# VH-VL binders against q95uq1: the designs that were tried, part 12

Target 1, 197 residues: q95uq1
Amino acid sequence: MSDNHEEESNVPAYVPGKHVSVDQLKQQDAEDEALKRYKESLLGTGVHAPKDDPRKLVIKEMKIQIEGRPDTIYPLDTKELIKEMKTKPFVLKESCHYKITLTFNIQHDIVSGLKQTNTVYRKGIKVSTEKHMLGSFAPQALAHSVTNPRHGWEEAPSGMLARGSYTAKVVFTDDDNEEHLSVEYAFSIKSDWKSDD
Key: E = the ipSAE of ESMFold2; O = the ipSAE of OpenDDE; V2 = 0.75 times the mean of E and O plus 0.25 times the DockQ between their complexes.

## First folded at step 1 (VH-VL)

Design Zb0 (framework fv_zilovertamab)
Fold by ESMFold2-Fast, scan of step 1:
Order: sequence, then C-alpha cells, then structure tokens
Structure Zb0 (fold): chain C 197 residues (1-197), chain A 117 residues (1-117), chain B 107 residues (1-107)
Amino acid sequence: as target 1 above (197 residues)
Amino acid sequence: QVQLQESGPGLVKPSQTLSLTCTVSGYTFTDYYIHWVRQAPGQGLEWMGSIDPSDSYTSYNQKFKDRLTISKDTSKNQVVLTMTNMDPVDTATYYCARDFESYFDYWGHGTLVTVSS
Amino acid sequence: DIVMTQTPLSLPVTPGEPASISCRASQDISNYLAWYQQKPGQAPRLLIYAASNLETGIPPRFSGSGYGTDFTLTINNIESEDAAYYFCQQYYSTPYTFGEGTKVEIK
C-alpha cells in the first residue's frame, strides 16, 4: 500500500517470447493493433516525429524554480545546447525551496519506465546519487512535463561546508536500460541571494 | 550599502601592462562573482571576464585570454585585472560588476584608461 | 558568439508617450536577457532581468517581454529623466554579449 506512486511507474505486462498457438498469435496481433490504434490516436493530435531525427526522448527544457525567485530555464532540444549547459551554472541560496521541471517530447514509440539518475560532484568528488522514476510516456502533440518534487519544494543544503560550486550529471534510462540522454550541469550554493543594503 | 570602486592608472603607454583594482564593500566578498566589462568612448559594452572570489575560478572572453588575468585578494576585498601589451584600441572606461546569476546587479563607477604615447 | 541586435539605434520621444526598444538574439537564449540603462558619465544600471522581471527600485513604467530570440523593453509614459542609452545583454552563453545600445532622446 504505497501512495507515493510518483517514484514508481506502472509498466505494461510483458508477453514472453515462446511458442504460441494460432489463436494466441491472432490475439497478439489484435493487441498489437490496439496499441497501434492507441498510438495513432495520439498522433492524430498532430504529433509529427521527423524521419531524420532518430531520438525517442527530446528534452525541450529544464526549468529550475525557486520559491519567490524568477525561473531559470535551460533549453536542451539540440546537441549543442546540451553541451553548453554545464557552462551556465544556476545559484541556490542555503535552505531555499526549489523544484525542477523537465519538459520533453517522446518520438517514434512509447518509452516505458523512464528514469533519471542524478549524480552530484564537488571538485571531482561524488557527493550524492539519486534515482527518480519519471513514468511511461507516449508520443503526443503536447509536451510532457514532470516536476520533482511533485508536491511542495525541495530544500537546498546549508552550512559553510555546503557552500561552493558543484557539477552534476543526469542520465535518462528506461526499463530496458536503454540510455536516451546524458546531460551535465553546474550550480552553486551561496549564503544569500542578493544584498539589498 | 553595496559598493564597487575601480582604481588604477588613467594613462598607459602602448605595449605596457595595465593593472586595475576593484574594491568591494557592503556584502560578503566571497559570495558573488566579480566581472570586468569595458566600454570604448561612444561605443557599447564588452564583457572581459570574471572571477569567483571563493575559489579563484576564472572565466575569460577568448578575445582577451592570451593577455588578460583576473585575480583576487580576499584580505582586502579586491579583484585585480591585469592586461598585458596595451594598445590604443584598448582605450575605454573599465567597470567591475557584481554577478547575480550572470546579469550584473551592481556596478562600479568606472575608470577611464587612455592608451597613448 | 551570440550576436545581440537592437532596433532602433536612436529613438526620439516626447514626454508622456510610450517608447519600445527591440532586441534580437542570433540564437535561442530562452529568458536569459537583461536590460540596462546608462546615462552619460554613469555606469550602467540594471532595469530588467530574466526578460520580464523588474529590478527592485526601478519605476513600474519600465517593463520587459519576450522569449527565445525576440525581446522588447517598454517605457510607458516616458519622463525626461529617462533620456539615456539602453542596452540588452544575453547571459545564456559565454562570452556574455550586449546589444549596440539604443539612445532615447527626449524631444
């Protein structure tokens, strides 16, 4: 009885690869047709996957939202933007409340059990690793959006030892351990935002 | 109150080295990046580089990288710009500015540096 | 390098009328755009950050808008004290770059 299903995604049951009867083959074809029609209903909303773009996961942007502060937005829909992200650190004040929202498109086929693994480093030393289940997503006209934490805010660390510059690497994988994307970013923790005196 | 103040020579001869100091007060020196931005007479603003006073991490505009060095003296709350091989085209007002998420919330008054024989 | 293009470069306005200045980035910079005011003999002063957020102490007649590549600074009911140069700055990518500046002149 877990009510925090945000960290876990429902994955459709798999059908094992085995000898099947003619009736089962027809049933599988019907199930495949049902899934195809479901996907086509989503594509009917105007979702167009470019034939020249093989990516299944396209991150449109990563948004850092801090309570009482303007949003920091990183566009990530090209290879060049992804490579640049680590040169644009964002700032977190000690104990500030923040959340991170990912906006993305899925292309070509459904992605089951999308997960992110975020590893944070300070001066080359790994300080934390966190894994979050994002869910299962299908191609659709509207971009998907996932916020962590889903409810409320995460609190930034505090203390003299927590202040300083950090780098991080986030890797997106699915239930088949296929790696869809890896992004490096940077941030700093400071004692105060801005001095108004 | 937050204050930034540039100081240094107003006149530099061609081929000499420029040294400018930015002295800050009214906030914790190591909590904010300090940038150098210059402006030639009657022209626009040009970003030169920055330093994080907490660990001396520097970033430079590649245009200046071969001759520009930015350093700090935490005991004096100062950031120092050093630029070698000055040329008349380097004549400009030089500003130091405080970084808040890479936009500049506080600026010094600027110091005019004239490069002439 | 990201190139920032401002239009117009010179904008004569009459007190009380609105003024609008455009800034275009050579590539998508999201909302990483700041606006500065510079009066003769003075350092630049921050007006707007993150494209649309008004800096503390700046009169509410100033506003910013835009996202991606096209941005606008608007001054409603312009006052004589607003005669100055105005610069946009992208802080999406190093080197940080500024527009050429727009000179607002009170007629």
Scores: ipSAE 0.006, ipTM 0.546, lowest interface PAE 10.4, mean pLDDT 82

Design Zb1 (framework fv_zilovertamab)
Fold by ESMFold2-Fast, scan of step 1:
Structure Zb1 (fold): chain C 197 residues (1-197), chain A 118 residues (1-118), chain B 107 residues (1-107)
Amino acid sequence: as target 1 above (197 residues)
Amino acid sequence: QVQLQESGPGLVKPSQTLSLTCTVSGYTFTDYYIHWVRQAPGQGLEWMGSIDPSDSYTSYNQKFKDRLTISKDTSKNQVVLTMTNMDPVDTATYYCARSEYFGDFDYWGHGTLVTVSS
Amino acid sequence: DIVMTQTPLSLPVTPGEPASISCRASQDISNYLAWYQQKPGQAPRLLIYAASNLETGIPPRFSGSGYGTDFTLTINNIESEDAAYYFCQQYYSTPYTFGEGTKVEIK
């Protein structure tokens, strides 16, 4: 897939294209009540992150939905769970229709131009790289949710050469090229579902 | 008791390749990132790169990208730094250091001095 | 690269007095800031992480503050054993970068 054909993400409201702290943004608008209220609605007034958790991006879960099958959910809100995800591969049947939803919180500051780069490997050899622009997000109590593909379903590959085990690495970056998170996962493409799948 | 221990040659000739090993003990090797940080005599600290021992994913300081490789051997609880084309300006004490999820280094090796000289 | 600037370069202090070291980032790094102590011939030791959190085993006379671009390490009631170099470090983005260091001298 060409990096020039990235999906556009819908976000509740436009935010600045540069990284700005919550305190700094509120101070800039102190004397304009309407603008201050608007800024505070974007920043989630009253939202607090633990001081010992400097993460700006906290992935709560990754959900893999396969048409006609039960959802597979990976909780990812701790470093231990993120590291363990690659030991729990999911299975895709040849030509099945699937989509992946990420649920996440933003802490401390607005994140502008969040994007993910997903690279897939087979036996250490890179087989694909895809980039998706997720959008800009503000700290808020309710988690954000983004589904890829945005519309419809992705179709899993088919054929004898496509079957096998894969690993993937997804990296989340923003407009300032800050790397917020990298996650590794594993999956397999099989000819049919097993009875215990 | 968490321990990190650097080992390798104390002297390297210009244009040769440096190989340093960091051996860790007292914790689960694959649960923590290992970083390499160097310090030239009388100067500050410089981050070189890191590896996640659970998947071998590496991150490098762009200054070293053409010369630096970091690898691991899980069976020995070791991380290896390899740097090609050494120059006298690379003379420094080399440290390995540990981080959990974030880039704060909670444990360090004692450091190994590498002198690059003819 | 994010540039970290420390002031002062050298800080002579008398035991029992407070000492403060400043660290400035060239861009907003939120609270992704650590402080280290390094004594001659030794590896650095983590004192503070996430700008204000005291690492386990570190005496409570050490504290950190700040957010965004301006950070301070404070040593309240300094002791003779605190003579060392002190470095700040950002871990907001790679490459991780350190300040040039502050030498704290007793007497």
Scores: ipSAE 0.000, ipTM 0.453, lowest interface PAE 15.2, mean pLDDT 81

Design Zb2 (framework fv_zilovertamab)
Fold by ESMFold2-Fast, scan of step 1:
Structure Zb2 (fold): chain C 197 residues (1-197), chain A 119 residues (1-119), chain B 107 residues (1-107)
Amino acid sequence: as target 1 above (197 residues)
Amino acid sequence: QVQLQESGPGLVKPSQTLSLTCTVSGYTFTDYYIHWVRQAPGQGLEWMGSIDPSDSYTSYNQKFKDRLTISKDTSKNQVVLTMTNMDPVDTATYYCARGDSSGWYFDLWGHGTLVTVSS
Amino acid sequence: DIVMTQTPLSLPVTPGEPASISCRASQDISNYLAWYQQKPGQAPRLLIYAASNLETGIPPRFSGSGYGTDFTLTINNIESEDAAYYFCQQYYSTPYTFGEGTKVEIK
């Protein structure tokens, strides 16, 4: 539905121990102060990133879950795996129910307002662009996890014209408009999982 | 019945071009990836490359450099492997195989065709 | 390239006994592993995918296990028809690679 309440429900609180809406934080004079307080809250438990890895966002895996089917998992924790993701398309059956989960680590400093922009192409022509707010995340040992949709399932398109191969580009940015990662991937929409009589 | 069938020359001279055809029947041609896998006599299996027949998207094992091309003919439900500059070490049984719903492991295989590279 | 190492390369077994074949990946491949059976003069046949999922039509005496780098194919109560070569395959990263194969011989 795309309203502010959906965005807020998926976004962790900027001020630990107190819920603050994204709209309130954005408008208030205390916006910078709230972010500073959030960063200071991390000083009690340090997490050390590898010195030879300057990445702030490290995607560990992308999991495609399809109702009634085994999970498809893409490991993405190296630059080489990210580059080859587009050579490993996943398949969606017409009208199937699916969801996608990202598991990731944050390194070096907090990432505020992490967003993904997903653009889908068919035969080089852009067919859709969607933006999703993921939230704000701190460095920690345990990986973060975000599922889209947050509740229930997405439904794959159907019909003869919808079937075929697609490519997509997802770009991860933050509130400072810093681009952390860009990943190209591919998928197909087919009439059946195994055989088409 | 659902099947894949390879066809092509059983003998190729060194430096010549190999052309093998994989004919698909019993399912919708454009719904599954087709892969080529070869097996030298007494040796293991080697993945060569794949094609999505719905849009001609291809992926190749870089070991073949610029020698390998995989293409399709949708009107005939066929996938074609073309490999240039054949060498005796390319002697092998060549299989086409259908990718699973994800395109990654092979749930249906052709019978295979032996290609001998000799003068 | 990811290297797949199978042990043993030759496995003589008596009917009714269990047989186990090991497959080790040179790096973590999660559960992106398949097992195939190949009889002389025939194409390979898919047995197991995603490390532990049994393909439709395959007898339940076949099972797969493992995650990461170490995987096992098990054949319980082996039958004479199970004499064949067995190959593992990773599909975590291109180029997709296979193990050397294990020859299972029934005595």
Scores: ipSAE 0.006, ipTM 0.498, lowest interface PAE 13.2, mean pLDDT 81

Design Zb3 (framework fv_zilovertamab; at its last look DockQ between E and O 0.02; V2 from the best seeds 0.00; counts 0 for: pae O 13.8 > 2, placed apart)
Fold by OpenDDE, look of step 2:
Structure Zb3 (fold): chain C 197 residues (1-197), chain A 120 residues (1-120), chain B 107 residues (1-107)
Amino acid sequence: as target 1 above (197 residues)
Amino acid sequence: QVQLQESGPGLVKPSQTLSLTCTVSGYTFTDYYIHWVRQAPGQGLEWMGSIDPSDSYTSYNQKFKDRLTISKDTSKNQVVLTMTNMDPVDTATYYCARGEDILTGYFDYWGHGTLVTVSS
Amino acid sequence: DIVMTQTPLSLPVTPGEPASISCRASQDISNYLAWYQQKPGQAPRLLIYAASNLETGIPPRFSGSGYGTDFTLTINNIESEDAAYYFCQQYYSTPYTFGEGTKVEIK
């Protein structure tokens, strides 16, 4: 009975604010200094969105960070790369500490209440589902980065039953239940690291 | 019935390359790791490396890393060990063995072994 | 590398008596330990996995115990056919390593 301690990440209950478009935000005469600061914090100066890309969220990279090991980086700039990611499994040593960092751009509008849902499969069977509320993100010059867990490390499962090959599906949705991204990746839990060839 | 069989030359000259083949039968080839283990005459067992036939993932004993290559031929249900720069100290019986689990490092089935003598 | 140390290296046993072989790991390997029997001119045969699990087809007179660093193979009621070398092997981490082996001889 693996107590799926849904660690309710005490992410402060994100009260989804009313979705306000970036354009609306820009047009609002910020009579309120607080609102100005908020807008500035969200919109930055000079954020240009590509006119030919209607996506609001553009994934750039997934990084697997493992304590004491080199990072595994998946560039995700193209659809092809996204598709290829599942063919390049990363290795987790049992009981290792790891975290995943996603890097993405926000375009055109604020993405509110971005949620990441990770579902892990073993031999086609669902073994776990994790949901992470990432927050609200506005277009900015620099890509956003989100790391899970936010603090510390996740521990890889251990034992004979944990060892094996896994696949995972990650879905990014906002508070309007709009799916912005779906990616699949693969990993293996092993007793040891892949020999650094 | 699960069967593993090693094949290759019984005699290799010093500095030459050894090539051994492990042919497996009686199960799905891609479902289990194949390991290579050797045993020098009158000595203990030494793990050399392994391959996952499903994706060609390999693991090597660092002792052999620079001169050992393990590969597979799925069409023939074969795993091949290649070891370069053989020395008389490499004289041993070479076994291929099946891992009980893809990622489990104990061996439930073994080949009969093949003696490889390195001599001038 | 994890070093596996077996004791004794030679074990003369009288038929009907029990035999015990010790294997010590240089570090904690949990229960990732296997035992093998090897007769002259033959390949090793798996006896025990996960420190205490009897492999299918192995007589129940064979048993394994231990966790962490110290492990024991016990052969109850030794039979003449049990004359062989016995090896422990850790598979906690690569490289997988074996004990030196114990020669069990029948008196």
Scores: ipSAE 0.000, ipTM 0.541, lowest interface PAE 13.8, mean pLDDT 86
Fold by ESMFold2, look of step 2:
Structure Zb3 (fold): chain C 197 residues (1-197), chain A 120 residues (1-120), chain B 107 residues (1-107)
Amino acid sequence: as target 1 above (197 residues)
Amino acid sequence: QVQLQESGPGLVKPSQTLSLTCTVSGYTFTDYYIHWVRQAPGQGLEWMGSIDPSDSYTSYNQKFKDRLTISKDTSKNQVVLTMTNMDPVDTATYYCARGEDILTGYFDYWGHGTLVTVSS
Amino acid sequence: DIVMTQTPLSLPVTPGEPASISCRASQDISNYLAWYQQKPGQAPRLLIYAASNLETGIPPRFSGSGYGTDFTLTINNIESEDAAYYFCQQYYSTPYTFGEGTKVEIK
């Protein structure tokens, strides 16, 4: 007989290991079978990745939404896809309205005070850094999503000086300044949308 | 319809300066890099350099560093290749090609090419 | 400079058969690899970018694979129109460099 619901003898948890918060366990243990059902309901969301995956934050996807156009979606659920993302830049037409959504799972423990830092470069020179406080995120079966901007749309700049190719780096850190994610990507601002065959 | 077209002299003498023009249409000139790539008869392709027409930022294959200049004329949607001190080994078909920049340096549209013969 | 080595240099084919072309980089180039087709008297035509992404308008019988140093272009169900030179090109670092080409011929 083996109890696969617990890594601790007293209070079972969603996340294996020693960093399970007491408040989170109290929320999750309303029913005798709740933890077992939780584990069984997960279909490879990354929350139940192999126990030797120490990451608290696991990126799954970056989506670029452009008003009036189909979304551009980057799956990021492998190391290869994350490493390759910058080789597949997306296009923003000048003055278009857009927003960017990052989808990720949290595993092992709560991540408190998560901050998104997005740094943009033009031909190797840093041109802006924007920081957004995102809040705290608990481990759960459903992935979390954060969208920038949270309300409305961002407008791409326009004019000859704004047009061109850019690289960017998005970094997630917590309130202890621990880095949880770093993803590099690329985009360009153009006067017209890219033609397709 | 994206189009690129090379033009210039088909024959130059050794030590002369070559000037080739790439005229583009069907897209906004300043949105993309223009690259020059050459191909000697019966041989492979050789990247020569590029320009960002939006700000004239250039990048050159160091093989040509002392004799190659790439420039633009935005009013005419043109990029100009200038190469000094031509030699018979420079005989090739010269292509202009469109690319995003040096980070995404594959070429989605090419001109038809212009043959330049360097001969006494 | 990064050297791109293609094999074979000549590839006789019969329509309806598959064909594969290998491209090897002298250094790790991640997936910064493109494939081009060039027919006699014509400019190159982009087939594949980022090692495996099919360019819009290219028939799906073309596919690419590989990462790092070893890459493959595969043409399934060769058609007579596929007789051409095929080149790989790295764009990991300048100067961008091309393979010597593979001549695909109808036999």
Scores: ipSAE 0.006, ipTM 0.557, lowest interface PAE 10.4, mean pLDDT 81
Fold by ESMFold2-Fast, scan of step 1:
Structure Zb3 (fold): chain C 197 residues (1-197), chain A 120 residues (1-120), chain B 107 residues (1-107)
Amino acid sequence: as target 1 above (197 residues)
Amino acid sequence: QVQLQESGPGLVKPSQTLSLTCTVSGYTFTDYYIHWVRQAPGQGLEWMGSIDPSDSYTSYNQKFKDRLTISKDTSKNQVVLTMTNMDPVDTATYYCARGEDILTGYFDYWGHGTLVTVSS
Amino acid sequence: DIVMTQTPLSLPVTPGEPASISCRASQDISNYLAWYQQKPGQAPRLLIYAASNLETGIPPRFSGSGYGTDFTLTINNIESEDAAYYFCQQYYSTPYTFGEGTKVEIK
C-alpha cells in the first residue's frame, strides 16, 4: 500500500482515484454504519470554502529546510505571493542536505492522486524534471502537510559545473489531469554560505 | 517491481540501421530518464545518450550524434534507439538504464542487455 | 571528455582480506562518481553514488571515498561472491564516462 497517508496522520486511508464532493460524501453516509464513521472522520467539521473561490488546492506555504540552517518559508496562498516567489531566490550550499514541505488546504472536492512536476533550468536549458506523488486529500479545516523526501534528506549537487543560478517551475496536477497550480521559483548553488545569507 | 527489457535484432549487416527497443514496467514511465549504454565483448562501458520521456528532451554522446537517435512511445512505455550505418566495431551488448535526472547521472536499474553482432 | 583511469586492472584477493580499487579523473569532478559491479553475463549493478553513498540493498562491506580527482572503492572482508568486474563512472558532465574496469578474482 501507498505510504502517502503516513504524512496525514489524522486522515484515514481510503481508495484513491475517486472524485467526490463533500456533499456527496455526507449523503452517502446513510448507506452503511462503518462507512458513515469513516467518512465522518475524513471530512471532520467546519469545512466551508467560499463559493466565489473555485480553487481546489490552496498552497498556504512552501518551506525549504536545510540541515543546520534556519527554514526559508514562502507564503503562497494568494496569486500575488505566488508571482513574488520567483523574485526571492533561496541558496543551497553544494552537498547540503535539504527537504521541502508544502502546507495546503483542499476545497470543494477530494483531490485524488495529487502530484507535483518540478522542472529545473539553467541558462535556459532543462537540467532535470522530477515528479512526486503527494497523495489523495480531502477538504478539512486543518491544513495538510507533505514533505519531500518523505524520509531523510535530499543532497544538493556539488562542483564548479553545478554552482550557479537556477530557475524552476513546479506544476500541481491530479489523477484527472486537472492543473491546480503552477509556481516559478529560483535558487542558486554556492560553494559556501555567505555571512549575509 | 522495476523492470527494463531490451529487444531487437541480434544480427545486423554492415551499413544497415539498428533499431532497439527498451520496454519499462513497475514505475511511472515519464518520471525517469532512460539512457543507452553499450559494452563491446570483453570491454568497458560506453554511454551513448538519454531521453526524458516526459518531453522527449535528448542528450547524445557527440561521437554518435550524427547517426544516433533516441525516441519514445509513451503509449507503450518504450524508448527506441536508432543507429544508422552500423559497422563491425559497433558489435556490443546494448543496455538501457534508468536515471532519475541529469543532476543524478548514475543508473539505478538496468535491462539485462541485448547482444548485437555486426557482420556480413 | 573526462577520462577515468582505474588501478589496478586485475586484483587477486583472498577471502577475508580488504580489497581497494582506485579511480582517477582527468579533471575535478567533485563527488559526481558512481561505482558499479558487473558479474559475467549480467548487467552492471549500482553500488555507490555521489562517491560515498551506499545504494539501498548493497552490503555494508562496500564503501566509497574520495573527492575531486582521486576516488577509492573499498570492499572490507571480501567474500567469494564479490568476484566480478568493478567500474567507476563520472557524471559531472556529458558524455558520462567509465573507467576501464577492475577484475576482482578470488585466489
Scores: ipSAE 0.000, ipTM 0.459, lowest interface PAE 13.7, mean pLDDT 81
ESMFold2 (binder alone), look of step 2: mean pLDDT 92; pTM 0.945

